# Ledger of designs, part 28: VH-VL binders against Uncharacterized protein B0228.1

Target 1, 207 residues: Uncharacterized protein B0228.1, of Caenorhabditis elegans (q09220)
Amino acid sequence: AVVTPSIENHKMENASVTISKVPISHRPRGFTAGSDSKKLAVQRFKLLISDFLSDAQLSKSIDVAAVGMHKGKSMDDILDDVYTRLRRTLSTKQISELAKAQKGLVEDLDEKSAKLVKARVKRMIVYSFDPAAEQIHKYATRPSMAFALIAETINERFVGSVKDLIRDVLTPKEYDIFRKHYHPHIFKLDNIGNNTEAVRTTTHETF
Below, E stands for the ipSAE of ESMFold2; O stands for the ipSAE of ESMFold2 at other seeds; V2 stands for 0.75 times the mean of E and O plus 0.25 times the DockQ between their complexes.

## First folded at step 15 (VH-VL; framework fv_utomilumab)

Design r6 (from g3 with heavy chain T58K Q65K, light chain S94K; at its last look DockQ between E and O 0.57; V2 from the best seeds 0.71)
Fold by ESMFold2, look of step 15:
Structure r6 (fold): chain C 207 residues (1-207), chain A 120 residues (1-120), chain B 108 residues (1-108)
Amino acid sequence: as target 1 above (207 residues)
Amino acid sequence: EVQLVQSGAEVKKPGESLRISCKGSGYSFTSYWISWVRQMPGKGLEWMGKIYPSDSYKNYSPSFKGQVTISADKSISTAYLQWSSLKASDTAMYYCARTEYDFLTGYDYWGQGTLVTVSS
Amino acid sequence: SYELTQPPSVSVSPGQTASITCSGDNLGDEYAHWYQQKPGQSPVLVIYQDSERPSGIPERFSGSNSGNTATLTISGTQAMDEADYYCQAWDSSKEAVVFGGGTKLTVL
């Protein structure tokens, strides 16, 4: 199914309010950063999105992203800027893991379909985060204000809605194969925390 | 041509007040942080604090908080460093320097320095 | 407080490689920058963002930053490279700028 910008804006707003109202004891596991917004963004990214990158790699990627958002770049351009710098720092192990995931995706789908699956996943990420990047550009008068806004955007509800969109734009077969090769180390696809909301979105691990 | 031009050398006595200036030209003044950096004779560089002229946000090193005031007048592209009561230990060279993004970019332009001498 | 530690001095012969270290807890999490200062002059940026060289800085200047240590490397060191060198990074917890203590490079 197709998801409209109005739905995404509503989900993002509600998720932000929900998290900000919750006492510290209900915050995501691994939250330790107090008022350091960049460290909070790093911790939330690792908990909710991916622990594939080291703290150093992620911290510097967030720096590059914050600058792009402050300058008003599109999310596509921001991701390109981040990847251009990040790929020079990837370890041989990380490169090997990415290559293995890509080969597995190609073997289980075919080369054309694997490319389309990855492009569609990227398009949903860009679509979901573009409005937040636009808001950061409009309202962050000081560059470091972007860190707080980034950390607030990376919350369980909003990230969960992005994961739901990724599931919705792939066929069940495409999703299961993408998940098999990328989840959880490269990209976390399961939602954290809410057992009631997670019932219908849980995928079973296969042997 | 980007320039940071600082006010001239000062000779003062303990207890006197002082304000020194750093005028930026050739760039968008409000888009860059201005930091003040102290260098005591024969010693290294010490960050004192910074200001973002666009919103007047200031942040001081713990070593200098409460001892100096940093300000800016964006209408004339000028940053200031100010003491209400100088001490002999304030004798040093004082630099201003700019950076676009404090967490990412380096200080690419520096003022020529202002020598402040405080002696009784 | 977050501190950046540099050796007070480094000595090399002309043509040798000089290596100046800058150490701080998790320094690799931040971009490191390097400045050259000659007597009576303002500092000059020689390396930024760990390893990038500004226009006009000779190719013999290079940099790296990993773990707790950033390193400025000058290959084929020349007499004109004799100066004080400072590393600088950002402390995200205080949104503060931090300079290392400085290293005097002597070319003998």
Scores: ipSAE 0.772, ipTM 0.890, lowest interface PAE 1.0, mean pLDDT 86
Fold by ESMFold2 at other seeds, look of step 15:
Structure r6 (fold): chain C 207 residues (1-207), chain A 120 residues (1-120), chain B 108 residues (1-108)
Amino acid sequence: as target 1 above (207 residues)
Amino acid sequence: EVQLVQSGAEVKKPGESLRISCKGSGYSFTSYWISWVRQMPGKGLEWMGKIYPSDSYKNYSPSFKGQVTISADKSISTAYLQWSSLKASDTAMYYCARTEYDFLTGYDYWGQGTLVTVSS
Amino acid sequence: SYELTQPPSVSVSPGQTASITCSGDNLGDEYAHWYQQKPGQSPVLVIYQDSERPSGIPERFSGSNSGNTATLTISGTQAMDEADYYCQAWDSSKEAVVFGGGTKLTVL
């Protein structure tokens, strides 16, 4: 049972996250012909995660990620593959903005702590997406099926859970500093709306 | 060494059936898309459709859907293009080509082509 | 529907730089590939993923792709470069392959 008098914050937060096991089961059966799953994945990424990258940069990054997931690569390797190609396409403005964010993070923490904060954020992303990537590898019998599964994985509930984990893995000060320099321009850290039910399901009244 | 070897040239009459083949070797056949591409005399390249041999999924160009059948026999690493009733307008060169990821990789190997001539 | 438009022909003198364009709505959102076809031969991939050159393709071949236009550029054009050139991209809405109409490059 969930109801316990325990004060241990880590146990409750970890127990409430069952990320990725359910995202695929929410999609309707019989995916409609004519739908553009890659464009949907781009749109969802921009809405929920980041609109820092252009449509072209995102579309091509998703292509690289879809290949890695279909091949069964680890998320670490997939992110390295994406970064290798993506960095060559960044505009001077984008490079400047990333440099400014990095400089601010280092100034407010220090170089060692800034590296550790970014490493922990990356770890939570990898931790959260690794099971989804494995599921995509299992179910995507063709390479292009990965797009639909990626779009399905990038949903408000799942992304909200990842954002919660990022907040949990950082101290309040570390999180505030990371947010100050990266949110919302580079990375969206706030959840949509006041009430999120990413973990808890209730009956809903709708008109 | 990767090769795509197509069946030989064909001379046919309107109304006859035909199946041409594309045999892949030197690579994992089931891990690559095979596309069929038509080139009419003096004209450009036209994508007809593709097959993923691993699960036999097919996707046809709207212009060719219902006009041809694409299939594959993965046990012998061979893809096929078939007409049930040829027309004179089917006179063309037909290529097969492979790609690992249709949204990412180009068609790096092409067959030598199969010339199909349909005349009365 | 989505289509890729190329000029029917381009003419250059030997040593001149040739540019062949390929236009389509939001073509820069997809990887573009280029094929060279000489008379009586199968197409040969000369540029893939917008700007990458396969092994064995001379470094005078280069490519770019942004916005609505991909461009194949041949610097120091030689007589042996005379051929038909086709661009190709992927249509994500139909999961379909699209070829441009082709460009005849003439070196005179």
Scores: ipSAE 0.742, ipTM 0.876, lowest interface PAE 1.1, mean pLDDT 86
ESMFold2 (binder alone), look of step 15: mean pLDDT 92; pTM 0.950

## First folded at step 17 (VH-VL; framework fv_utomilumab)

Design s1 (from r1 with heavy chain Y52W; at its last look DockQ between E and O 0.59; V2 from the best seeds 0.75)
Fold by ESMFold2, look of step 17:
Structure s1 (fold): chain C 207 residues (1-207), chain A 120 residues (1-120), chain B 108 residues (1-108)
Amino acid sequence: as target 1 above (207 residues)
Amino acid sequence: EVQLVQSGAEVKKPGESLRISCKGSGYSFTSYWISWVRQMPGKGLEWMGKIWPSDSYTNYSPSFQGQVTISADKSISTAYLQWSSLKASDTAMYYCARTEYDFLTAYDYWGQGTLVTVSS
Amino acid sequence: SYELTQPPSVSVSPGQTASITCSGDNLGDEYAHWYQQKPGQSPVLVIYQDSERPSGIPERFSGSNSGNTATLTISGTQAMDEADYYCQAWDSSSEAVVFGGGTKLTVL
């Protein structure tokens, strides 16, 4: 979702890497865990996005994304729509924390390298979600069905794959520096440690 | 011009059946939810249920589940609200309204209302 | 079942600011909309998506939504603003549409 809430991130293109999209199931399954598919979708995004966004910010961002996916908009357009609404709601503290993370990234790399690292992370997120958006558009016959499809496709395996891609497309040094300034408060990069028990326990507690 | 035009006022006796209609025009009928809303005399708005006309999926308020039937004929851009056996307590104004994404968008267009009077 | 609670009435003098609240558990997690209804008329949308104003609605209408409470605010209230006002949101657990009980705004 949001890696860097700035105008520059909306203008960024994939400048440095060729990546494969994360495989997405072609066939949606019915949702049977819990009675609230939107709350499940929110919980699935929390596997990637830390507590940086409030519940309200995340919930409404997912509403905007679900509309865009149902309509078949590109992921770039969906992220623009989400950011346009979300930026009005960011607190002074949240803005300051993002600025601090960016400053730290620039200090430990250089301005050009920091920009490229952020662009690659954004590109991973876009590429990972594009197939999900395509499937949701294809199979969501009703608008709110998008939430169940989001929850099914943005599962623990999918999130793990996104995190692995981010690690793989950055050099070890770039990754360590990005992680130092963004993890875990802004972005969860290795919090689950690929430990199914830890993830299952956390998921269990939220249902 | 987007319009929702409802069928005319009805005067009925308890036990009779009734179907009222809501015809949409000026937009893609199958891309919008249609909700039915009851307003009893002097009371507030009560959501009764909604239909997705493309596949006729319905979702009812618990207060109205089993009390009414919501349906649609997308070939003529029309939604319906139907009672199999009216009660005096069904006396109310009934509105239809549309929304594209009910978790995000508002009911931007409303029908003119259909007054249903159920009296002995 | 999820409910939205509004005060039954609000009274203001002409030119003053009216505030109408709408309360529900975690209402700030959903978009709230507001409708005006005058006697004998269909409801009319006045605020959507918490704070957006449809074309043709006077700038004196504004809205907010955070925590458990959405608020419709009418600045410089005029006699023509006298009406019933309803908030409306979506309940994700049931996918149901929910209206508040309504608030009668009186302009004395």
Scores: ipSAE 0.788, ipTM 0.909, lowest interface PAE 0.8, mean pLDDT 85
Fold by ESMFold2 at other seeds, look of step 17:
Order: sequence, then structure tokens, then C-alpha cells
Structure s1 (fold): chain C 207 residues (1-207), chain A 120 residues (1-120), chain B 108 residues (1-108)
Amino acid sequence: as target 1 above (207 residues)
Amino acid sequence: EVQLVQSGAEVKKPGESLRISCKGSGYSFTSYWISWVRQMPGKGLEWMGKIWPSDSYTNYSPSFQGQVTISADKSISTAYLQWSSLKASDTAMYYCARTEYDFLTAYDYWGQGTLVTVSS
Amino acid sequence: SYELTQPPSVSVSPGQTASITCSGDNLGDEYAHWYQQKPGQSPVLVIYQDSERPSGIPERFSGSNSGNTATLTISGTQAMDEADYYCQAWDSSSEAVVFGGGTKLTVL
């Protein structure tokens, strides 16, 4: 039995780059006895993507995202809606950390290049999540079904594929600089469970 | 103009059946949850359950599961609350209210209430 | 099941600031809404999504929600503000709607 990334995808969590071949509407969830789908999404986000935000900030951000997806808003608009509400809740410490990361990115690149790097990262996130958002809009008959679908989307393989795309869209230098200032606290860029023995390192031997 | 118009007051005896109604107008009825809320005389608001009219999915408070039936007829934009056998303790005001996304949005419109009196 | 606790009553003098609390485990993880109910009337939304005012609600009404507690604040309280006030949130584990027990606001 051959195991490839192209094997049948029963869920969005299967292959690194094939993220939307299984219709979400074929596996409705959210009202089954079992896990709290929203809390699960929060836990998975913190484990795989970022622990920069509090549970309260994440829980409310997921609420805003679920509404946007159910309404059929573009992922760009959904991210803007989330950020608009989320920024009101950031602590002074969180604001300082974001400012420091931005300052470092600009210092190590230039203002134009730093803007382009962040735009490319956002574009990869949008492209990766747009199919899931389309499935939620198309097939979620009730609003809270979005939570189960979001929780299923945030898995090791899908998130790993998004991280791989981010690396691919940046030059090695751009990636190393972005990683230096954002990883791991603001944005986790390492994949869980990968065998790192055959890694190609572009990092300096001296910190 | 968004409105939720409930059926009129009811005076019943224990053991009788009853169905009260909540008719929505001025909005897309199938895009909003309808919740039923009980208020016993002099008491607070108690959430009884909700229905998604598009597919008739229901979710009941544990306190009311098996005690009432919530239903909807989306062709006439109407939700229902019904009892198969009323008790004197069912004497209360019953409200319907709508919300689009109950994890995020509030109950912005409420019905006028239906007073149900159950006495022998 | 998830419960929201409010003080049964709050009393203030006219012109003073009234604060009505609503407590529940991790309530700050959910959006809280507030309703005013005057005798013989249906509830009326006064604050939604923790701190937003619907059109037509006076600026003296404000709200906050953090940790385990949401708070409705009425500055410059007027006699017309005498009413019952209810908080409301969503319980993600059961997907149920939850109302607080209500607070009777008395303006002396």
C-alpha cells in the first residue's frame, strides 16, 4: 500500500497541499456529544500556530471568523474584521512585542521589502483558508457548524502545508529575517513531528 | 420593519394541550435562530430552547427537554411552542426572540409575549 | 449547566453611577449582552458584544467583559432607568443560550 500526499482526503486535515477535496457538508459536526469544537479550535491554534493571544482573544476571534465564513465573506475581509476587533483587546505588552517585531523586520530589510514580506505571508494564509471558508459558506446550514469545520481545518498537516507555502513564497533571506523576529512567540514556523535530521540550514552558526 | 408577533393570551386547565405561535416579518426568517424564553410571575428570564427554522434543528435547555416541543413552519415564517399536557406550574409569560449568530449577536427583537394561565 | 450570577438588586441615587455585574467561569471568553425590562414590557437590548450600544440607547450606558465578570455601567442614572437588567451569553460546550438571574435597579 503506497502512502502519498495524494491519497483520498476524507477531511481537510489529510495532505499538506490538498486542503479542500472532501466536501465539509458530508460530515456535519458541532452538536455531537463530545469535544467543545470552539475550545478545541482554540487549543489547536495555540499548539500549532501561535500562543501569543489569550484564550479570550482567540475565542472571540474565532467567533468573528465563523460569522464571516458563514456569511461568505472573503478571507481578506474576515482577517480584517478579526484584526479590527482584536486590536482593541491587545495588552500594552502585546502591542510592544508586535512593534518590536515590525521594527526588527524593517531594520533587517527595508520598509518596502518588509511590507512585501508581510503581504506575501498574508496572501498565503488567505489562499490556504479560502477553500475552507467557501466550504463553510456553501455547506454549513447552521452558524455553529462552522466551529467544528474550523477545528478540523486546524491540524498538523494543513497548518504544516501553510507554513511550507510561506517558506516557498519568500527568499531564504526574507524567510530567515521574518522567522528571527516573529518565531516562535508571535507565529510558530516549525512543523511538529517532522524528521529534522536531513534539514537544510540557512541559519547562522552564531546567534 | 422587523416584528415578532405572538399569539394571544391563553387560559387553560391542567392536562390540556396548547400550541402558541411567534410570527416573524420584515426579515429573512430562515436566517435567524428563534429562542423561546419563559418568565414565571415575578421571576427572571429562563431560556427554554431554540430552533433554526431553515432545517428545524432544535436545542433545548436541560430544564425543558421533554417538557415542551419547539417547531417552525418556515413557509409562513412562524415558530411554535407546544405542550402535550399543561401543568399549573406552566403559568408564565412566554417570549420569542431572534438572533442571527447566538455565539456573537444578541437578541435584538422580542415578541410581545404570550401569557399562559393554567388553573383549575 | 453553565450559570450566570447577578446580584438580585442594586440601589443608586439619581445622578450617580450604577454598576451591575454578571459572573460566570471564563465569561470573558464569550460575548456578553445586556437587556433592560420594565414592568409589563418585553426585554430591550441595551448593550451587545460586551460594550456596543444599539442605536437609540443613551451614551450613559456602557459595558465591559473580562475574566469571569461582565459589567453594565449606567452613568448619571435617571429615575427612568429603574428596571430589571439581565446579562446573556453563549455556552460553547452545550451551545446553549444562558441568561443571568436578573438585577433590579432601584433609583432613590
Scores: ipSAE 0.827, ipTM 0.915, lowest interface PAE 0.7, mean pLDDT 87
ESMFold2 (binder alone), look of step 17: mean pLDDT 92; pTM 0.947

Design s2 (from r1 with light chain S94L; at its last look DockQ between E and O 0.56; V2 from the best seeds 0.72)
Fold by ESMFold2 at other seeds, look of step 17:
Structure s2 (fold): chain C 207 residues (1-207), chain A 120 residues (1-120), chain B 108 residues (1-108)
Amino acid sequence: as target 1 above (207 residues)
Amino acid sequence: EVQLVQSGAEVKKPGESLRISCKGSGYSFTSYWISWVRQMPGKGLEWMGKIYPSDSYTNYSPSFQGQVTISADKSISTAYLQWSSLKASDTAMYYCARTEYDFLTAYDYWGQGTLVTVSS
Amino acid sequence: SYELTQPPSVSVSPGQTASITCSGDNLGDEYAHWYQQKPGQSPVLVIYQDSERPSGIPERFSGSNSGNTATLTISGTQAMDEADYYCQAWDSSLEAVVFGGGTKLTVL
């Protein structure tokens, strides 16, 4: 007999989900002195996650995140800190595009479902990145070491795993609607093929 | 409450060694970078380098690499700036200042400065 | 490799607005801070993180940072604002601190 995955998907939709942690590298390593690990983190974020933000907005958001991770803040608190500062710098165009995406999500679902979809997406991001933030806190004994560890964390395999989790916690309809309004301009939901050399750097272990 | 207190003014001859100090109090000394900043007479502020006292990691401005040594003794919450052989051109005011996250936070507290005069 | 350029001096009349610029390649990618230094004194922070004002600094001080330029703005300039002003940012490639050359604000 055949066991269909759709029964398991509906169980997740209608009840508390049990999700295993996303595998990550056990021990991120720092870069050699003189490498620009913050620019690398910016470049990888734009390539793999989102190019919606300007370089300036992203560079400063990564600064705020690095501080939070070094201090051992939860990923929820880190995201709140980043958003609090970032929202004051959004252009009229960026605000309009975010509003359009939200409006489309509400129109194609409904207010309650749209709120739930966004909450589930955020939950998967937090769930996936919390262990990496804990590792950064543990190993980044100096504040700026966090940049190298952030850059190492933002890799194709890890980000792809986060994207897969986002797909898995939404119904196919919810995912298609979220993707329609947010991908790729606000949030990249597809994995990149063989463009791995664009993010490679020379890395020497530190410790 | 937070204070950075520097050692007193120095009058030295060329070729002499010197170590000046910066003692932090009223905060967790090992959680803040200490930077040293030179100000030559009538000139601007020049960043010389920094130390993270928790692990003694140092990073120097390229202009000062090999010219000075920055160190810290975290057991007494003190950072140091040292010359092995002073030059007349080292005559300047030297400040220490702290920051928690130098890529994000500012230098919120500065020492009072140490005037170093090097003349024959 | 990274440098911050400020005009050597800026002059304004009392009550007018002074603007002091700080230029560097992609300076808007970093947080900029501003310090005031009066003769014989240590620098004091007047603007941090581009535009934030510490407690005790008058509301007439404000800041911005975008593109290649950070700007310290003093509205309603008073004689007591006469001082040297320095911008400061971080160089991510060297993980190093950079100060601008300084600007002497004169209130005529």
Scores: ipSAE 0.802, ipTM 0.904, lowest interface PAE 0.8, mean pLDDT 86
Fold by ESMFold2, look of step 17:
Order: C-alpha cells, then structure tokens, then sequence
Structure s2 (fold): chain C 207 residues (1-207), chain A 120 residues (1-120), chain B 108 residues (1-108)
C-alpha cells in the first residue's frame, strides 16, 4: 500500500544549543570526468554514514536524490521522495532492526522524547545538506554530474561536522541513548579517526 | 505533444558520408538526453551513444566510438548521427529516443526510425 | 560495466503468464526499464523504474528487479502481446545505456 509519511520537524527556536550551518565547499572537490562517481558515493555513504542499506537500495536512493538536487528541490522534498521509494524495498530483517531500535529509544526516553530526538536529528541532516544541494543544482549542468558532487560532499570532514551538530543539538543523555540503539549499524555516529591513540612524550636530555 | 521526427530513408554506397537527423518538439529540447539506437535487420536494439544538447556533451558505446559522430543544433531542436565513410554493415534502422535522466528515467518517446541501406 | 542477457524466445499459451528475464551483474543496483516492439514499429515503453507502468499500458504487465535479475511479467497473455521485448539499464562505470539482447514472445 502507499502511505503518506508523517513529517516531524525539529523546533530550532527551543533548542538549548545555537545551531549553525555546516561549512561546505562552493565547488566540487576532485570532480573528474569518467570516474564511477555513483559507486564512490555509495562506498562513502556506507563508510561514513550507514551500512544499514543494501547497495541496491542506496544506489537507487542516490539516483532519486541526484535528480531532486539537479532540479533544485528542497532537501525535505528530496528525502520524502527517497523515503517513499525506499520503504517499499525494506527487508523483514531491516524492518525488525528498525523496530528494535525504535522500541529501545522509546523505553529509555519515553515516546514523546524519542520522537523529538529523531526529529532533531533529521532537522540537522536537512539543514546541513541544503547548501550542498543548492551547489549541486548550480554546478551540475548535466544530470549525471550530480553523482560526482554528491560523492565529494560525502567526505570525512563534512560528515564529521554533521555528526558534531547532532551531538550538540541533543542533551548528553539523549545522545547516549540514541547512540546505544542506532550506532553503528543504522547510523554511524563516531567520526573516522575517533580511535585516538595516547600522545607519547619523550624525555628531553640537556647537555 | 512530445514528438521526435527523423529524416527519411537513405540509400548509399560504401565510402559515402551521411548525416541523419532527429527533430524534437513539444518539450524543452535542451533538458533531455537524445540517444541513437541501431537495429540491424532481424536483430536487437543497440545503444550507439547519447548527447546532452544543453552543453553538447557526448558519450559513445565502446562499439561505436570513432565510427560515428553525434551532434546537436539546439537552435532548431535537432540531433544528428553522422558517418564519414559508410560500410555495408551500417545497413540498419536507426532510432533516436529521449530521456530526462538516463540513470533513472526511461526512453519514453522514440523517433519513427530512419532506414539506412548501404549496398554491399 | 555489464551486459544484459535475455532468453532469445519465450512461448506461452493465451491466458497464461509469461515471464521474461534480464540478467546482469548487480542489475538490481540500477533501475530497469522494459520496451515492447512489434514488427515495423518503434519500441514502446511498457515498464519503467523496475515496476512502474506508464499510462495506457494494461495492468497485466508488471515488473521486478533484484539481485542480478529483472523480470517482466505478463499475466493473462493475449495474442496482441506477441512482440519483441527489451530490457534497459544504466552502467554507472561508463555513464552509458545498456539494452538486453531482446526476447521474442510467441503466443500459441
């Protein structure tokens, strides 16, 4: 059956944290003709953001997103378009994993707080990617150029900044509980390089 | 009404040059890819290449690279397929077709076809 | 890059269900489209984006695409469905279009 998604908006005016737009490049970095940019975008998404989706699900979601960005649609509309198509393809296992994560979030936070946490996370994603979508619209003169621009947008620095904003918009308790139930399989919340080694100091000898 | 109208049938000899055309109407010509598709007698559809008329970017099937030239004149909403030296093996039906986003959308409108006959 | 393989022919009796396959490495990662071509005619789109039906195409046409295989299914097959059928997808490594070799559907 076709269902209309319910959109829950993060209310920025009530946040205890000042929210700023994530800085992004105004031009694609490393764009080159002839590279397999869609496979690169899939690979980067799985590495940095989530390996919950199959390659097929992600590849087709990126197709839909690329069209929306090329046409200049808002990120909200783009995500709605992606979700509408994607939900038809979720496996029984994926549905069960989402249900388990949602149940855990509700049990640890209550139903109202769980909804607000998810809405805030979505809002940060939308705000962070809106400027990138605008740049893709401006610079992708051909539809398939959007893949290179998407792949370049999904980089360690930019995605790390989005994850930092998600942490900032949630209380420490909310973040820890969200992380407990969603990280790392559904949503990767640690930045690459988060495995910090102890800084080793050497003894200086004078002569 | 969206329409792709191709130039008429051609009868040629080996070694001759030829340019056939595909005129689009009823839509924003520069917003759609035009692909050329060969169909040899009794055989299937073969993608030859495409052009994005907005910036004249072309991409060819490896099998056709260097064998044909695809071009467009967006001022008259027309795409072209051109041979500098025809071979008998070029005898086929040639279609043009449009798509907005070739990684997502289908070829929803096709030209009527241009039969090219090259004497053996 | 990949090639799309279709059976050369499929035969069914009127009223039966015809299934036409299209195979390629990871074809399920791309949208597949299907075209019908009758003798002397240009191809006509019958299924797009794996499973969607354009206006004017009968409901007995349906499609699916997963793994390495897309399938066009015609239920209640009629004599008028006798035609050649082609699948088509996009090759992301070449940014290129790929057609299957075609399947002749015979209704006997």
Amino acid sequence: as target 1 above (207 residues)
Amino acid sequence: EVQLVQSGAEVKKPGESLRISCKGSGYSFTSYWISWVRQMPGKGLEWMGKIYPSDSYTNYSPSFQGQVTISADKSISTAYLQWSSLKASDTAMYYCARTEYDFLTAYDYWGQGTLVTVSS
Amino acid sequence: SYELTQPPSVSVSPGQTASITCSGDNLGDEYAHWYQQKPGQSPVLVIYQDSERPSGIPERFSGSNSGNTATLTISGTQAMDEADYYCQAWDSSLEAVVFGGGTKLTVL
Scores: ipSAE 0.750, ipTM 0.885, lowest interface PAE 1.0, mean pLDDT 86
ESMFold2 (binder alone), look of step 17: mean pLDDT 92; pTM 0.943

